# VHH binders against q9y6x5, part 59

Target 1, 379 residues: q9y6x5
Amino acid sequence: LPPKLLLVSFDGFRADYLKNYEFPHLQNFIKEGVLVEHVKNVFITKTFPNHYSIVTGLYEESHGIVANSMYDAVTKKHFSDSNDKDPFWWNEAVPIWVTNQLQENRSSAAAMWPGTDVPIHDTISSYFMNYNSSVSFEERLNNITMWLNNSNPPVTFATLYWEEPDASGHKYGPEDKENMSRVLKKIDDLIGDLVQRLKMLGLWENLNVIITSDHGMTQCSQDRLINLDSCIDHSYYTLIDLSPVAAILPKINRTEVYNKLKNCSPHMNVYLKEDIPNRFYYQHNDRIQPIILVADEGWTIVLNESSQKLGDHGYDNSLPSMHPFLAAHGPAFHKGYKHSTINIVDIYPMMCHILGLKPHPNNGTFGHTKCLLVDQWCI

## First folded at step 23 (VHH)

Design wm12
Fold by ESMFold2, fold request of step 25:
Structure wm12 (fold): chain B 379 residues (1-379), chain A 127 residues (1-127)
Amino acid sequence: as target 1 above (379 residues)
Amino acid sequence: QVQLVESGGGLVQPGGSLRLSCVASGFTFSASDFTAIGWFRQAPGKEREGLSDIYGSSESYTYYSDSVKGRFTISRDNAKNTVYLQMNSLKPEDTAVYYCAAGEYVRGSDHWTYDYWGQGTQVTVSS
């Protein structure tokens, strides 16, 4: 039988939630599989970019999904959470579900992973859900398990996405123990339901399952605001994205806009595109705007005096608060093994190996994940 | 059509209590994990202020702003498609028009967006 893989994301699941909250179901999953305690994600630490990095193995500059809000000056196209279906945005890379779909005698399925309801390179998974946040986790799981168990050609790669703990993380912040413990307990119950359903359907023993996330969450505060309006008039630029990494398209000379912004706040770094730190791998794409503003951890860039968020992400990817975890279980994985860290781009070549797919050129390093896999020699 | 209708406003003395109701129609707010019903207020000459919201499908999650935490309680009756705001220990600075609103969270938005608003109900706290 061809190897099968289910890739699951719980959005905004900060790595240290696993140590700081109770997860009886997830801990049992880990005990019988593998854990990577910290996954270093890509800059910017936002939802669409990091989900696409997982499935392409590419830095954001290379796959072209560089933010949750983007503008392309040549085509005059806009991308947002409500306007994400134009294949133009996604076609700079080939995600693993496209490669898998194009193999003989297999297919792909998807429940809401970013990009899976878009025909990328004229290819869409045989089974997918159009994005709709109103669809329950139970319905997403029912569809995915039905497709994994009952499809011709067989579904060998499937994705499943859930918006928590990101939604509640933004509302409460990661430090609200009372509210976040209730949120995280529900997520653990959903993981328990996932595992139990796979067992009841006879899928558990022969399906590889990865449970991961795209980024973490940091605490914000009304005491940590950067008021952009205090530094520069709106008429001098177009705002493509605001916080915590603002994307600035100058309407006047860009050096003049830069000079107005460079001393705006000691809690914000201002970069001309060519001066963005090399370690971000965030420079070589036309969708990256000429000036970016990078707030310090826990600081919020605003156009007015208030912010309604108590948690946010998108900051420097070296920050532990931005890092998710990865857990995995299945015939490809060792049992009871813990690994310290990998890069999020390493997940793609590992998944290609598990599925017997030739990876496209990418930024991942297969060697970083060998210790997780039973068929590989760990140094 | 999504519609929200507030009721229960009025005049009350400082230290008193009042209960606001918000009846939703055109949708079932408990059908989605990511639909919230919230209460906002606006006093003359001031910005609209978010007070509290409630979301979740079978389970309820609640948020309270610092200005009302401990004094106001949000609750809902899913069978009646109705959200309540119990306001205790009212102060003159609580005088405002109170609005209910429906919000949504979607992947990649990084915030809850409130697009549907009721007409408002006046609350006046005065001797």
Scores: ipSAE 0.851, ipTM 0.936, lowest interface PAE 0.7, mean pLDDT 94
Fold by ESMFold2, look of step 23:
Structure wm12 (fold): chain B 379 residues (1-379), chain A 127 residues (1-127)
Amino acid sequence: as target 1 above (379 residues)
Amino acid sequence: QVQLVESGGGLVQPGGSLRLSCVASGFTFSASDFTAIGWFRQAPGKEREGLSDIYGSSESYTYYSDSVKGRFTISRDNAKNTVYLQMNSLKPEDTAVYYCAAGEYVRGSDHWTYDYWGQGTQVTVSS
């Protein structure tokens, strides 16, 4: 039978939560498997872009999901968290579940992973749930395990997405130890439930499981606001995305808009598209707007208003606060191995290897993940 | 149709207490981990201010703004689909119209969005 893989994301799970909070169930999972302590994600460090980078191995400029809010000037199309179903946005890449289910005698299943309820290249995940945040973790897991056990052709690749700790991270901030400890304890209990369910159904020994996340979280404050309306009249530009990376489409001469913004705050970098640092790999896509504003860590760009967010993400991907972790368990993985860091784009070629799939061209490096795998020599 | 109805407002002297109630209909808020019911207030000429909310399905998670932490307590009765705000040690600056609101968190939104609002109930703290 083909090898099987379950990919799980807990949104907004900052890497250093593992050392700053107690996770008995996750630590047992790691003890019997592998840990990557820091995953360097892609810029911008937002939910839709990074989830798509995991499953395509591509930088955002290459897969076309460049933010949680996007605008395409040619087609006049808009993308947002409430308007994400048009295949137009997703079709610049081929995610792993599409490649997987197009193989003979294979299918894919999905519970809420971004893009899995979209017909990408006319192919939607073989089994999927339409996104609905009201669906419990237990129901998502029940559907995934039912599909893994009862499908013809067999489900060989499955995804599972959960909105925490991102939801609570935005509300409390990562430094609220009392509230975040209760949130993170619940997440650890859900990981325990996941493992127990897989054991009860006879899946645990032969299913490869990756538990990871898309980004971390940093503390914000009402004392760290950048008021964009105090620097430039809103009529001079169209705002495509606001914070912490603002996407600015000028309505007048671009240089004039840039000049009004360049000295707006010492806590914000302003880039013309061609001047975006090369290390971001965030330039070569029409969906990236002519001017971007990048706030310093913990700063929030606002439009003459207060902010209710005490935690945020989207900042420079070199910041440790933006980095998630990766843990994995299963027959493909070593037991009790820890690795310091990989790039988030490296996950895709590793998953393709585990599943026996030919990867599409991508930005990942298989060699970075070889030490995690039992079938690879690592000295 | 989601509806929220506040009650329990009124006139109280400084240092006094009031208990506000918010009855929700059209959904069961404890069925989802990502639906919140919260309390907001607005004094004349001021921006609307978020005070507290409660969310979660199997466990309750609560938030309090700095302006009310330690003085106000949010709670819920899932059987009655009702959220309460116990307001103690009231001050004249607590005078406002108090609203309950229902909100949600969704994948990729970066914030909790409150789209359903009650009619408001007046709270007046005066000697």
Scores: ipSAE 0.840, ipTM 0.927, lowest interface PAE 0.7, mean pLDDT 94

Design wm4
Fold by ESMFold2, look of step 23:
Structure wm4 (fold): chain B 379 residues (1-379), chain A 127 residues (1-127)
Amino acid sequence: as target 1 above (379 residues)
Amino acid sequence: QVQLVESGGGLVQPGGSLRLSCVASGFTFSASDFTAIGWFRQAPGKEREGLSDIYGRSESYTSYSDSVKGRFTISRDNAKNTVYLQMNSLKPEDTAVYYCAAGEYVRGSDHWTYDYWGQGTQVTVSS
């Protein structure tokens, strides 16, 4: 019987929440499995790019989902959180669920992972839910477990996505211990329900489960605003994305726009596309705009003097505040093993190994994750 | 059709209290983890400011702006599809039109977006 894998994401789950808050259910999951304490994600540290990096093993410049908001000047197409269904955006890579379900006697299931309700290379997940934030975690879990238990051909790869703690992290910020403790307690209860449901359905012993996230969260403040309108007339550029990485499409001479922006704030780096630091791997895609602005941690780029959010992400991926964790349990994984760090792109080749799939060319390194796996020798 | 109706405004003396109600119809706000009902206000000549909101399906999560924290309390009655704002220790600077609004959080938005608004209820704090 082929190996099975469930990939779960709790959006915006910062790695150090594990040590700063109580997670009895998640800690029990970790005790019987593996933990990677920090996952170094890809720049920019946003939801759509990092979820696609997990399932493709590619940097954003290589898979084409370079932000949560994008513009393609050739086709005049726009991408956003409310306009993400055009396969055009997703077709620069092949996500693991496509590769999986093209194998004989295999199918894939999805509960709201970004891209799973899109026909990528004319292939949509075999079983899926259209994105709808009103659908409860319980209903998402019920659908996933039903498909894992009752499908022919069998579902061997499944994904499950939940919007927390990202939604509350933006509202409160990670430093609001009172409110974030309630949010995170609920998430731990959901993890407990997930494990209990898998046990009750007879899936727990033979299903590999990865619980991870796409990014962390940093504290923001009304005292840390960068007002673009004070530095440049809005008529000189088109704003493709705003904060904390602004994507600027000049309407006039690019050098003139750059010069107006370069001294706008000491808390913001201004890059011409060719000058974006190589360590970001964020340059070689037409969807990356000619000028980007990168705010310092905890600073917010605004067009007016106010912002409603107290937490944000998207910053430099070297920042520990931007890093999620990864935990895993199942027959492929050691029990009680803790690992310091991996790159988020390393998750893809590991998943391909577990499922017996040939990985597409990617940026991940299987050797970085081999210590997590029982069938590998760790040095 | 989504509708929000505020009530409970009026004239009150400084130091007094009022309880505002927001009745939602056309949707059930507790049927989604990520639908919020928030209270906002706008004084003459000023920008609209957010005061408080409440969201969650079975758990109630609340937030407060610094301007009202400790004086205002948001709550809800899911059976009546109603959100309340208890306003204590009222000051003349609290004089404004108070609005309730319905907001949503979605995957990848990075913020809560309030798309549905009530017509408002006047609160006047004066001797």
Scores: ipSAE 0.858, ipTM 0.937, lowest interface PAE 0.7, mean pLDDT 94
Fold by ESMFold2, fold request of step 25:
Structure wm4 (fold): chain B 379 residues (1-379), chain A 127 residues (1-127)
Amino acid sequence: as target 1 above (379 residues)
Amino acid sequence: QVQLVESGGGLVQPGGSLRLSCVASGFTFSASDFTAIGWFRQAPGKEREGLSDIYGRSESYTSYSDSVKGRFTISRDNAKNTVYLQMNSLKPEDTAVYYCAAGEYVRGSDHWTYDYWGQGTQVTVSS
């Protein structure tokens, strides 16, 4: 029988939520499958870049989705959460659903995963939903399961995306135990619904399911603001992205802009593009602006002295608060195995292996995930 | 066309109470998990301040700023497409124009964006 995989993301699901909150349904899922306790994601630890890294196995500089907000000076194109459908932005890589559906007798389905409603290399997911945040989790799941059951050629790879706990994490912050416990309980109920729906439709036994996330969340505060207007006249630069990694396009001499910013705050690192630390793998793409500002954990870069958010992400990818988890269940996976850490780019070659696909060149290491898989020698 | 209409403002003594209403039309706020209705205020010469919001499809999730927590309570009636702000223990510092606004969260935005605003209702707390 052809191998099948459902990849699910709950946006902003910080790895240590599993330790600090109760997840009866997710824990049952894990008990019968595998858990990776921490997934080291890619810098910057933002939604669009990390979702694309999962499905391409590439660092952001290599796949070209380098932030949630981008500007290309040559074409004068803008990318944002509400302006993300131009294939120009996505065409620097080939995501796994494109590779999958170009195989003989296979198709791909998608419910809201970033990029799946875009014709990347003139190829759009075989079955997809246009992004609309008003569509319920139940409706997304119903469409995915319908496509998994009723498609010719058969759907062998499907994706499903949900905006929580990211939406509420930004509003409350991860330290708001009272409110986050209600949010996370709802997410666990949705996981229970997902598993139960798959069982009722006869999909559970033959389907590999990965439940993961793109990043975590850290607590912010009105007492931890970096006021950029206090350091530099706004007329000296164009702001491409603001916080916690600001992307600065100078309007005057680049060195002058750098010098005005370098002592702005002890809680912010200022990098010329060529000086961005090598460990970020965040330098070799024209979409990365000449100057970036990287706030310390829990600090917010603002143009005024107030901020609405109490939680944020996008910080240094070495921070445990930025790391998601990965859980998986299905015929390809061991039962009851826990693994400490993988890199988020390792997910792609593992998925290619499960699906019998030849991976494109990528930054992942298949060997890091071998212990999760029943058909691999783990020693 | 999306519209938000506030009502219930007025003059009140310190320590008193008022209940504000926000009637939404042109959309149903409980038809999305990620639509919020929030209350904001702006006093003369001050920046606009977010006070409280409520969101969720079947469950109500609420937030409060520190300045009003414990004194103000947000609630909603989904059948009437109406959000309420019960304001108790009012202080002269609560004097402002109060606005309701509709906000949305979308994939990759990193924040809730309030694009639709009511015209406001004046609340005056004085002896």
Scores: ipSAE 0.866, ipTM 0.941, lowest interface PAE 0.6, mean pLDDT 94
Fold by ESMFold2, look of step 24:
Structure wm4 (fold): chain B 379 residues (1-379), chain A 127 residues (1-127)
Amino acid sequence: as target 1 above (379 residues)
Amino acid sequence: QVQLVESGGGLVQPGGSLRLSCVASGFTFSASDFTAIGWFRQAPGKEREGLSDIYGRSESYTSYSDSVKGRFTISRDNAKNTVYLQMNSLKPEDTAVYYCAAGEYVRGSDHWTYDYWGQGTQVTVSS
């Protein structure tokens, strides 16, 4: 009887929301399970890249989803939030649901985790929902629990994705306590509904559940804009991605483009690809453009327009504001244990261990998560 | 298919009030957690300005620009598929064409986008 795992992401859930807001249902979940207070995610700290890092254990340069907007010069293909279904983009790695469902007597189910509606290596999740933001959390949960409880071969790995608090975080910013309190209370109620549904269906005691996120959120402002058009004409480059990490494909000599940009703002770092800091692990993929611009925390790169964004993410992954948390409950996990930090790439080998899967080559370190698990010696 | 129709504009004296309505057809805005209806305005020779929006399925989440906070109130009637903007303490600088727009948030977009626009209703604040 193979163990079962449900992986849940609440997009844009900044780690320090846990201490700055009230979460009675999530705190009950943590009390009977484990908490990792800060998860160090991967650069760039964007949605598609970090969700794929969780399920592959790879840095972005290694799994090939290097941003929410990408361009491949050889094939002339574009990737975006509205154009994400071409397996070309996803095929540089093997996500855990593919490995899982290729095992004898196993299936995978998915409710809108990035990539689960794509046939990666000709393999699409055994049960899945096509991405549609109009589908309620309740319907996503209902489908996932139905598949976990009724499928043959059994569903042993399932994913569930929700757009909050990211959606509201972009609208209000993390410092808007009044509005974010209402948003986060709703999310805690959804976590309560999740736990209650699993208990009512008899799944709670034998299902391992991870609740995590891909990144945090930082406050933005009209006072912190970097106007790219004031430094360089549109005709000199193709803009692949804008903010807070701009991806620049030069149309003229690369050094000329670099020189026009390097003094544009003291609140923006300009990197030639070969000069991107090694600690980012963000260099060795053709989808990473020849020049990137990295805004300082809370700064927004704009063209000749004002910004309406009050919260954003994508910044340097060393920033605590970019870090999510991880909580987990189930037979594989200790009860009432708190751990300070892991790397987001460590989640993949831990999940493979829980499921009895051989991990593909990856950047995670199983030893970093041993203290969370009941079957491991903790040092 | 998707239509937004504003109404309730007109001429009003400074310090007066107006209530704008935005009736949506071709979709139900409360059928998604991530569909917003927003109010915008554009005065002659100026850029379009976002004023307020409202979103959510069962619960309403609202935002206001600093220029209207405390004077304008957004609300909705889900049964009528209608969003309202109550405009109090009107000033001559509030004179503009007022638009409602429908927007959405999707995974990985990093911002709310407003793709559907009404035709607008004129509001004139003068003595």
Scores: ipSAE 0.861, ipTM 0.938, lowest interface PAE 0.6, mean pLDDT 94

